# Designs tried in a protein design chat: VH-VL binders against o60147. Part 71

Target 1, 175 residues: o60147
Amino acid sequence: MLEKNKYLYIFRHIQTNQVLLSQGNVLKKTALFQLPYPLQKPVAPNGMRPAKLRKDHWVPLLKVEFPNESMFQSVFMQLLNYRKYRSVQPLTSDLLKLPIPVRRRKIMRQEVPNTIADLADILNKEKFPENSVRLQLSDKSDSEYADWPPSVQIDSEEIKLSRGFREKTTVDEAR

## First folded at step 20 (VH-VL)

Design kp11
Fold by ESMFold2, fold request of step 21:
Structure kp11 (fold): chain C 175 residues (1-175), chain A 118 residues (1-118), chain B 106 residues (1-106)
Amino acid sequence: as target 1 above (175 residues)
Amino acid sequence: QVQLVQSGSELKKPGASVKVSCKASGYTFRSYSMNWVRQAPGQGLEWMGWINTYSGEPTYAQGFTGRFVFSLDTSVSTAYLQISSLKAEDTAVYYCARGPYLSYFDYWGQGTLVTVSS
Amino acid sequence: DIQLTQSPSFLSASVGDRVTITCRASQDISDYLAWYQQKPGKAPKLLIYDASRLESGVPSRFSGSGSGTEFTLTISSLQPEDFATYYCQQDYEYPTFGGGTKVEIK
């Protein structure tokens, strides 16, 4: 049976650890709008949103298979909303005391654990059947950022693709 | 089962306003984006923007800011397009179309013809 | 933004013909391209998404191919109900449509 997309793809930036949510295994240019604001200065990487999407800067963090497209879309839209709410949180006084580059780094480094926790929070609130949601991570220790509901089956195999989420044929990978 | 039903055609004078409705059924309204697409007589398709049905936040394509307003009533699974200060150039068929976040459009309303003439 | 150039703009063909329509993107859009069919007075109908995936309920005579900047829609054996205008649409960036290809009876 041919089904529309039921996979959530989450990417991590190789340098900043920022996170992008994706409906496909290749990032769209519009994914960058998920980051809170565009670069305001010509000096990278001091901004929080890169000027252009560089596909080689974004690597797999995790992949989730849902029972169907409708359930995927529900979770995807909720995750986007969680990220929006976090992006408008007032900065704490401790953060405001930090030099701006240090502050930015600290905020960006929180995106991986925060996104994983938010995903788990959504899945804990949803009443999916037991073992109906398959989670695969690039680093299995990242599952420790959250407590997962019975609906989630964590794949024993880590994501081992050489780049992105797109699978390569055996011919293309033969040396 | 997925249906998008739009309000009927409108005949308006320049300077008036119009509000087109798009009632959705057969799916979880807040899980899919709602897009607005314009087609002038004899012309192609033009994306006007979309509204995030989960948050209510609209996004307008270049050239559609100011006179065009997207809104929702989630209690009745309905999206709205309001066009104010109508001009003759606004004469077109206006479609609502749903889809995944900033993606292809898998279901379309039947279209609403708005005619602006003196 | 990303421009989509369809060719031809107009095509005259007979029932049973193999028809190929091309859509060229001004930038690499991966496989983020959709094809729509629109008949006069009707809303567009999704045929193909992600360059090559056939929408449910669409006849198998329709197929899509391509990636990057050049894409094709193929109708393997044109039927009477296939005379329509066809549009490509990219969703790599904010959506844009091609100019359309009108397919009519020769």
Scores: ipSAE 0.720, ipTM 0.869, lowest interface PAE 1.3, mean pLDDT 88
Fold by OpenDDE, look of step 20:
Structure kp11 (fold): chain C 175 residues (1-175), chain A 118 residues (1-118), chain B 106 residues (1-106)
Amino acid sequence: as target 1 above (175 residues)
Amino acid sequence: QVQLVQSGSELKKPGASVKVSCKASGYTFRSYSMNWVRQAPGQGLEWMGWINTYSGEPTYAQGFTGRFVFSLDTSVSTAYLQISSLKAEDTAVYYCARGPYLSYFDYWGQGTLVTVSS
Amino acid sequence: DIQLTQSPSFLSASVGDRVTITCRASQDISDYLAWYQQKPGKAPKLLIYDASRLESGVPSRFSGSGSGTEFTLTISSLQPEDFATYYCQQDYEYPTFGGGTKVEIK
């Protein structure tokens, strides 16, 4: 039996540093639905969800390979919901003191480290087998945003993936 | 093994309500999205929307807002579809279908026929 | 919404025939396409996902190909149990289905 998708891709926006989760190495339009609506309370920054997916605006942040689909799906769903939960949390008093544009920028800039931290937290809780999860980062320094459990093996090689697009040279066994 | 078992056929009158259940087993319920697909007699498949089995947040496709409500009882790994103010055009087989987040559907319930007639 | 157009809507074939069904998307959906088989009175069954990935338990005579806007489902040698209706489904955006292709006995 062939394994189904066990690869998590995370992309970041080149300008806003917004983060999108992907089940494949090509971003789907549905990925944009992960971004908060402006109407959500607390009020999300206007324009956070683009109407169109500009794949060229998104670059790979990291890639995670799981032992199997079940583990992937579990982590993906949790990660998705962690992000959503954070997005609806009340703004801190410190953030509220900032002008709206500054506040928005600050929040957006935190998406990358927050997402990485969320991933690490989820993986810590899952207690997967040692070195069973392979993590590749576009920027190796991004691994410093979290303490990783023994289940995570950080690949020494950076991910080779073009902006929002599948690379022909990229070979995934299950995707 | 993964299995989705739906409630039995329903016969309702216009204006009534119906609640279809879909009990999941054989996998971690909150790890996969639950989708609802409608198929009118002799017609094709229509995606109605999905519910996030982790958060319970429903998303409805265009044309399935208002009278359609997705819900969960995670304690029994069951998803529900409620249709209120039933119309004759609601006559269809309703399927629950598991899938990865907004992706394909790898496992389906056996379907629930809802017939709306005066 | 992304529209999927299947062709043909009806196909008559004999056992042993090579059958090809086409699904065209209104826009580029990469390889985010699935194929389903549905028999009368039964739920759809996933055959292919991600355009060309064979679902576990599905006979190898089924294959999927294509990317972008053109996709095909191929049955290399039609078997008696393969007479059914087939649907394509995209998941690049919110899921939508093709109109279906009914494969009938010639």
Scores: ipSAE 0.845, ipTM 0.932, lowest interface PAE 0.5, mean pLDDT 91

Design kp12
Fold by OpenDDE, look of step 20:
Structure kp12 (fold): chain C 175 residues (1-175), chain A 118 residues (1-118), chain B 106 residues (1-106)
Amino acid sequence: as target 1 above (175 residues)
Amino acid sequence: QVQLVQSGSELKKPGASVKVSCKASGYTFRSYGMNWVRQAPGQGLEWMGWINTYSGDPTYAQGFTGRFVFSLDTSVSTAYLQISSLKAEDTAVYYCARGPYLSYFDYWGQGTLVTVSS
Amino acid sequence: DIQLTQSPSFLSASVGDRVTITCRASQDISDYLAWYQQKPGKAPKLLIYDASRLESGVPSRFSGSGSGTEFTLTISSLQPEDFATYYCQQDYEFPTFGGGTKVEIK
């Protein structure tokens, strides 16, 4: 019998570098709800949560394979929480000194490294077995945004996912 | 094994409030979302919304805002559904159901019948 | 909201029959569809998730197929315990259910 989903996909927006977590290699519309409300503090740029999912605007950032569904779900839920926590944190005095457009750009640029760092932090705390978590990156250099625990094995092969959607040739190991 | 055990049937009058509990066991409570599904007598299933068991954030489906409140007591791995200002139309079986983040529902409570009658 | 239309609403069959239930989505939902079985007075039971993945403990006579807007639940050989109501559910957007298909004994 097939195991349940144990694959985490993270996508980034090609322009804003915002990130979305996905339980599959095809982005669902519900993923958009991970984005902050326009009026939420810190103030997000207007339109940052589009009404429609443009899959072509999202490219794969990384893929993580967990030992089982439970571990995957735990990490996924925690990642969502980390993002929320960041979104409600007060802006630093340095950021407040910047013009709003500049500030927004700076914050947006940090989403990718912050998400990667969050993942590493969560995995460090989880203390999974050594080399039990397989990490694939679209860009190998992105692994440098964090110190990874021994539980993480970074795959030498880059992920082959298409923008925001699954190609016929792309099949999850669990399927 | 995973189990969701809900509180017993309720008989309420219009305007009253009811609070249904759903106690989870057999898994890490905060690793899976808790969904609420309503089924009116002889009708189909309606997703009411879900609560993020890690953050405690509820999300309500359209039509289930205002009088419906999802809450948690993580210390006892229990989710709650509170319905205020009950109406006759609220008469239904209410299910809690575990599921991955806004996905399918792999385990269900046995359901709680809430009857609203004058 | 995404609308799911099941067909037929009612199906009469005999033990041993091959049963097919269809679920159509109002828009492309990829393979984000689940199937449930519900017996009278009982909670729904997950049968299939992600369109074709069989839930643990579910008999192999159950299978799911489809992607996009057309989905099918198949019972290869109907057993006495399979007489129930079946629901499809999408999770591409906020979850919604089909209207259900009641499988009755002929």
Scores: ipSAE 0.842, ipTM 0.930, lowest interface PAE 0.5, mean pLDDT 91
Fold by OpenDDE, fold request of step 21:
Structure kp12 (fold): chain C 175 residues (1-175), chain A 118 residues (1-118), chain B 106 residues (1-106)
Amino acid sequence: as target 1 above (175 residues)
Amino acid sequence: QVQLVQSGSELKKPGASVKVSCKASGYTFRSYGMNWVRQAPGQGLEWMGWINTYSGDPTYAQGFTGRFVFSLDTSVSTAYLQISSLKAEDTAVYYCARGPYLSYFDYWGQGTLVTVSS
Amino acid sequence: DIQLTQSPSFLSASVGDRVTITCRASQDISDYLAWYQQKPGKAPKLLIYDASRLESGVPSRFSGSGSGTEFTLTISSLQPEDFATYYCQQDYEFPTFGGGTKVEIK
């Protein structure tokens, strides 16, 4: 009912390809809590949760505009939980055969395609109105990681890379 | 139309337990996080933590671990705060508050006064 | 944790006055700041979110400004129902509140 924030930003780490979800075009420190908590506290790019957010290590992956706040919040919560669910699933036998550092890298490299696929799956289930959701990617080829429902309109314009955040635009100010 | 209705005031003795309820209505319960905020008499607001209403996973702020437990009954769109081993310093009004993921709080319950006295 | 310092803690004003409350953050929080109004015996009410966005149903006499570490809540013309305590809240890290500013009748 309220038209508040209706923009989803997804960031990726420039080295590890880890993914963070954001409700704004500037990453919060709390976004780091989306990453696994290590027994030891290594700093990225070791693929674990760092103590501090290095904004310059994160670049926008995609931006999604929803028709309203309610739809955005619903998708955001689902996407967050999809990711968490995946992180607690047992590792496949093939992954277990790999050395731990190699295994970690492989898992992290799958975060981008998995997140995109999750988003598409969630949107497919939500059955939003046709062309009501606008998707903008940093790399258009990333859209190929999923089949998108009719509700999604993929923007022909790619988002500009900006480490840690994207400057607010007129569209962003309208969220 | 969005409403958060909390359970009534509680009077407890030190060492006892209390469970406060917060019933949500007027929106999709699992689409917004549920936060808990404490306010001691004549004092400011303190964020206690939040619970993911979709997964049921709680996160507690520093200082609110151990004796404080967040829980849900999604079948009735209700969040719960349980405080065990109550102390006099736990005397406060406890609010449930809806909000986006670790963000601001747009709707609040009316608050529940918990008084701990011997 | 991020510390929010509000000033002043107490403010006396008259109906019709322009009132300004300041909230200072211990570090850069971008625009992740909200303002609340609380009346005695009542729950807080959201006024402003994301530093300058007016919550639905809130009178236009309320406005928020600022970014980074300095933020302000302004009431252009104080009304009788505006006498209350106001809190700022950041959500750049785990949520924390300012100490509050009590606006009293002069």
Scores: ipSAE 0.856, ipTM 0.935, lowest interface PAE 0.5, mean pLDDT 91
Fold by ESMFold2, fold request of step 21:
Structure kp12 (fold): chain C 175 residues (1-175), chain A 118 residues (1-118), chain B 106 residues (1-106)
Amino acid sequence: as target 1 above (175 residues)
Amino acid sequence: QVQLVQSGSELKKPGASVKVSCKASGYTFRSYGMNWVRQAPGQGLEWMGWINTYSGDPTYAQGFTGRFVFSLDTSVSTAYLQISSLKAEDTAVYYCARGPYLSYFDYWGQGTLVTVSS
Amino acid sequence: DIQLTQSPSFLSASVGDRVTITCRASQDISDYLAWYQQKPGKAPKLLIYDASRLESGVPSRFSGSGSGTEFTLTISSLQPEDFATYYCQQDYEFPTFGGGTKVEIK
C-alpha cells in the first residue's frame, strides 16, 4: 500500500498574504525558496523573502486531498512551475508606475487569488475522476477565485487553525 | 514498479570528464525530483544536489557548484550527472535517487563507480 | 547547514537483540527525518520517513521515533540480514546525512 503523502497544504502569510506550497502541515525551511528574492526586475515582480521561517506567521489557506501521492506530486510540481512563471513575467505599465514598496505589496496581495486560480486551472486540465479531489478552505469564499471542475469536491467545513499557528484578523484580497 | 538504472562503472584519468546516466521507469518522471548522492570508498553519504525534473532547474549543494552539472532528457526519462576536470578525489560511487520535492529518497539507482587514477 | 550526529558510530550485537540507534540534529527539524539501511556494495534503502512512518515492504521490527532534535531507530529483534550501516537524513532544509552507524555481529 502506497500511503505516502497525498495532501497539498497551502499557507498564507498573516501580514503580507504571500503564499507557500507545502507537502506537509508543518512548513520546511526550504519552502522559503518559493519566494523571489527582493530585487526590482523589469521582467518579473520582486517579492520579499523573510530571512527565517516564522511558523507563527503562516496560517492555513487551503488543503487538498488527492486520490494518491503520484497525482499530488504531479499537481504540486506544476503549481510550483506556475509560481516561477509568474515571477519572471513582464510587469504591466500600471504596476511599473507604482513606487517599489507599493508595487511589491500589490503583487503579494495577488498571490492568494493567483494560486487558487492556478490550482483550478491545473485541475481543469487534468483528467481526475469525478469527486476524487477534496478541497477544504480556511475561508470558503476563497473558492470564488476560480471555477472548479467536476473532479473537485469542496468541503463544507472550513479549516481550523493548525496546531502551532495562531489565528489573526483576515486580510481581504481583491477579486 | 519504480526503477532507476544507472550507466556502468567508469575508469578515468585526471582531467577527463564523465557523464553518468540514470534512466527512470515506472512513474511520471516530471512529478518527482532527481537527486545525486556521492559516496567515497569507505565513507558516508553526501548529497550533491538535485534537479527539478519539471522545470529542468538544478540546485547544487555547497562544494558542488563548479565541475558538476545535472541535466535531463525528459523524452527518455533520464537524468545525467556530468563531472568535468576529474580529480583523484572524485573517485566514488555516484547514486541517483528519486523523491518528493526536497524530501526523503524513496528509490535509488544501483550506483555508478567512477574511478580516477593517474 | 543542519548537522546530524549519529551514535554510536559502531555497535556489536547478536541475532535477537534489541538495537537502538540515535540521531541528533543541530536544530529543530520537526519530524523531517528519514532512516536508511545500506549493505556493502548496495544502494541505501529507505526504512523510515517523517521520523516514524515505515516504508512499504520494510519489516515491522524496524521502528522510528522522535521529533525536534532527538530521533531513534529501533530494531526490536535483530535478524542476520540487518547487519548493515544505518544513516539518518533530514529534509527540513537541503538534505544532509548523519555519519552512519555500523551494526556488526558480536
Scores: ipSAE 0.754, ipTM 0.879, lowest interface PAE 1.1, mean pLDDT 88
Fold by ESMFold2, fold request of step 21:
Structure kp12 (fold): chain C 175 residues (1-175), chain A 118 residues (1-118), chain B 106 residues (1-106)
Amino acid sequence: as target 1 above (175 residues)
Amino acid sequence: QVQLVQSGSELKKPGASVKVSCKASGYTFRSYGMNWVRQAPGQGLEWMGWINTYSGDPTYAQGFTGRFVFSLDTSVSTAYLQISSLKAEDTAVYYCARGPYLSYFDYWGQGTLVTVSS
Amino acid sequence: DIQLTQSPSFLSASVGDRVTITCRASQDISDYLAWYQQKPGKAPKLLIYDASRLESGVPSRFSGSGSGTEFTLTISSLQPEDFATYYCQQDYEFPTFGGGTKVEIK
């Protein structure tokens, strides 16, 4: 009766605002391979891929519950591909005008709005039943980065950052 | 029902090449990664790497960068393992195994025995 | 790479016995550990994922526990069909397998 994972967990780095996609509520070390290397040289001191996964540096951005595992996996693999696609694109002329440290910071800050927009783009193209995809954010104003299809139900409650994604189960619901 | 069906056993001479197929059914092929696992006779399991079935991008474990090539034909939901310049030590059962992105392996092919001898 | 050490490497037990197999990781892997059963001439079969979650269709006599570096697979009442080799596998980093534990029915 237990269903395999149908939850997408998205983390944000507390300093750089970089994003990691996760299939679990605890990040794997392999998640770091989602972070691209720079196109030509090592990045600034808060570089794009840290050598070590620091659990205390990554906080919840959003959580999505899908109807089932296969729908979750479809969206997850597509979202990973959007991230790869962005990592290999030429920089815009506006970004190239910036000094390298400022440019890197601005690129990293785009990851939150870009990831949210990409997620919504995928969901707008998918054929999910109305209100079948539950979205919960740490900051509800982040939903404003995209237009959501009728399939998405945005949870009125924000993620409680003091517990991360780890929630107590039905035992706590009886309290 | 999820199934992974591999091509039949192969008997090869050193220096030859082999291409093992793994045909998937019962699920959306591009939604789950495809892994290759080697098991030499009487030995344990060794992860060789995986291929992202959405992008086609392979990743090889240490020691498998060279003569081993992963590929896909998504139109027929099939993954391939090609081994070139076969050596006697390549004699093993080769499994395909699907799973979530870099995760556990919930479904396995039946295995393909590749025997390399003169 | 993360090394997984299984113990014992070999185990002989009677039908009805409680069997415990241990997997020790060289570093903290949270609960990212899976257990597989492999019978001679067959592919491995997933039993447990995420340390303690039972795969669908696996008998409830199988259970997993542990986190961090120490994990166990337990068979509460060994059956004749449970003779096999058991492997642990971590997926915190690129996958690696333990060396296996062969269980024979005596």
Scores: ipSAE 0.743, ipTM 0.878, lowest interface PAE 1.2, mean pLDDT 88

Design kp12
Fold by OpenDDE, fold request of step 21:
Structure kp12 (fold): chain C 175 residues (1-175), chain A 118 residues (1-118), chain B 106 residues (1-106)
Amino acid sequence: as target 1 above (175 residues)
Amino acid sequence: QVQLVQSGSELKKPGASVKVSCKASGYTFRSYGMNWVRQAPGQGLEWMGWINTYSGDPTYAQGFTGRFVFSLDTSVSTAYLQISSLKAEDTAVYYCARGPYLSYFDYWGQGTLVTVSS
Amino acid sequence: DIQLTQSPSFLSASVGDRVTITCRASQDISDYLAWYQQKPGKAPKLLIYDASRLESGVPSRFSGSGSGTEFTLTISSLQPEDFATYYCQQDYEFPTFGGGTKVEIK
């Protein structure tokens, strides 16, 4: 019997470097709910939630294959929680000294490395079997943002770049 | 085995409140969202919203804000639906349903009939 | 909100018949579509997820197809236990259901 969805896709915004988690290789509109409500209605301004999903503005950052659905769901929910936790933490004094636009840009630039670090931390705590989690990155250098546990096998091949979606692969079709 | 067990049927007067429980077992409670679905007599299914079982954050669908409250008791893997200021039109079967984050619903409770009658 | 339109609303069939139910979405929802079966007095049961994935324990006579805005649930050979109401549900946006299709005995 085939497993249910056990693939995590993480996308980044090409301009803001915001990060979205996806349970599929095509972004859903509901993914935008991961972002804070905007003060204004422009498109993806300053790390806020845009009103509409512009799929062409999002590119894959990484893909993770988990041993099964349950493990995937657990990590997914935790990852969302990590992100939320950071968003509600008080800003450091150094950040508060910066002009708001500069501050926002700096925070958004940290979303990618923070998300990767969060993922590694969660996986380290989960103690999955050795080489049971397959990580594929669009840029292999992004793996350097974290120390990965033995459960993670980093794929030697980089994922192909696309916008808003990833084409189905043999692995995805076999899930 | 995954199971969702809901509380029993309720008969209420208009203006009263009701609290439906949904106890989950057989899986990690915080790994899946809990959804609420309403079905009026002889009608179709209507998604009311969901609660993030990890963070406790509820999200309500349009038309289900104000009088409807989702809550959790994670210590006993239980989700709750509270409806206040009940109206006759609230008469329906209410289902809790497990699902991945804002996705489909793979396991359902048996449903709780709430009847509002003067 | 995304609207799902099921067709037909009612369907009369006999045991052994091939049954096809259609679900149309008001916009492109990719393959984020599920199918449920509901019998009177019972909770819905998941049959198909992600448009074409068969839920564990569901008989192989059930199949789903489609992507984008047009989706189909097919029962290759209708069995006595298959007389029920079927619903499609999208999760591209906040979940919404179709109006349902009641499959009755001819």
Scores: ipSAE 0.852, ipTM 0.931, lowest interface PAE 0.5, mean pLDDT 91
Fold by ESMFold2, look of step 20:
Structure kp12 (fold): chain C 175 residues (1-175), chain A 118 residues (1-118), chain B 106 residues (1-106)
Amino acid sequence: as target 1 above (175 residues)
Amino acid sequence: QVQLVQSGSELKKPGASVKVSCKASGYTFRSYGMNWVRQAPGQGLEWMGWINTYSGDPTYAQGFTGRFVFSLDTSVSTAYLQISSLKAEDTAVYYCARGPYLSYFDYWGQGTLVTVSS
Amino acid sequence: DIQLTQSPSFLSASVGDRVTITCRASQDISDYLAWYQQKPGKAPKLLIYDASRLESGVPSRFSGSGSGTEFTLTISSLQPEDFATYYCQQDYEFPTFGGGTKVEIK
């Protein structure tokens, strides 16, 4: 009787703007393995993996509710593959001219817009019913990184949580 | 209905190789990871690793980074475990198990007994 | 590697008893813990995922609780068909299993 997960949770790193995809509202330690560990300069590195998961460094970027688990899993695996593809791209001449710290930050700064664009690209190619996919953002202006298909309903309420997607009770917030 | 059907039991001598198959049906094969779990006779369960069925990239647990190879044939929704240079200690039941990306395992194959003896 | 310690390793109980099995993790794993039942000669069967969520088709006498490092599987009224070995498994990090708890019915 209980339904499996049908929610995609996306987190952003507060300092680097790197992105992690999650199947739960609390990040697993294994989520860090989505971040590439570059081996050589000719490989297109997409930032570095932190040594440990600092949960206070990862904040909500967006949440997506799908019609069911199967559709969620299909989109999740595709989005994960988009991120892998981007992480192995060779460095451009313009990037190689930059000092290493600047280069790293420039690459990592693109993860948010790129992930949002990739999500929308997947959803535009899928044939989901109109308004069947609910999208909620921490910053509604981030929806402007992509054109969304009719299947996506963008929630008017922003995510107000500062650490993860777990909702706090109003009585425990120390009003 | 989700189903994982494994190949039959194997009796092998030390030094040989074996290839266990796991055919999936009843779901979108590339949307769920495929895991391999070992159980020696009378012992507990041991995760060997998994293969990303979308990308084909395997990940091996510590202790399984040498003689064990995971592979796929997505055209027939089948995962494979190959064990080379078999040792007596490899005698076990080998299970395939699907699940969400690096998560719990909601469906399991029936298991394949591999016996390695002289 | 996250180690999971199950207790007890063996237990014997009567039909109708409330049975509790404990799993302790070496690190905080949030609620990323699953429970499996394995009957002799059979593959494991998922009972509980995410510490407390009951898998479809599993009898409601099974329940899970806990978070962080301490977790329990409870069978509220033991039935003869519950003779099996029970395993916990974490997926906060790369999966690992507990050592198992064999339940014998008197």
Scores: ipSAE 0.756, ipTM 0.881, lowest interface PAE 1.1, mean pLDDT 88

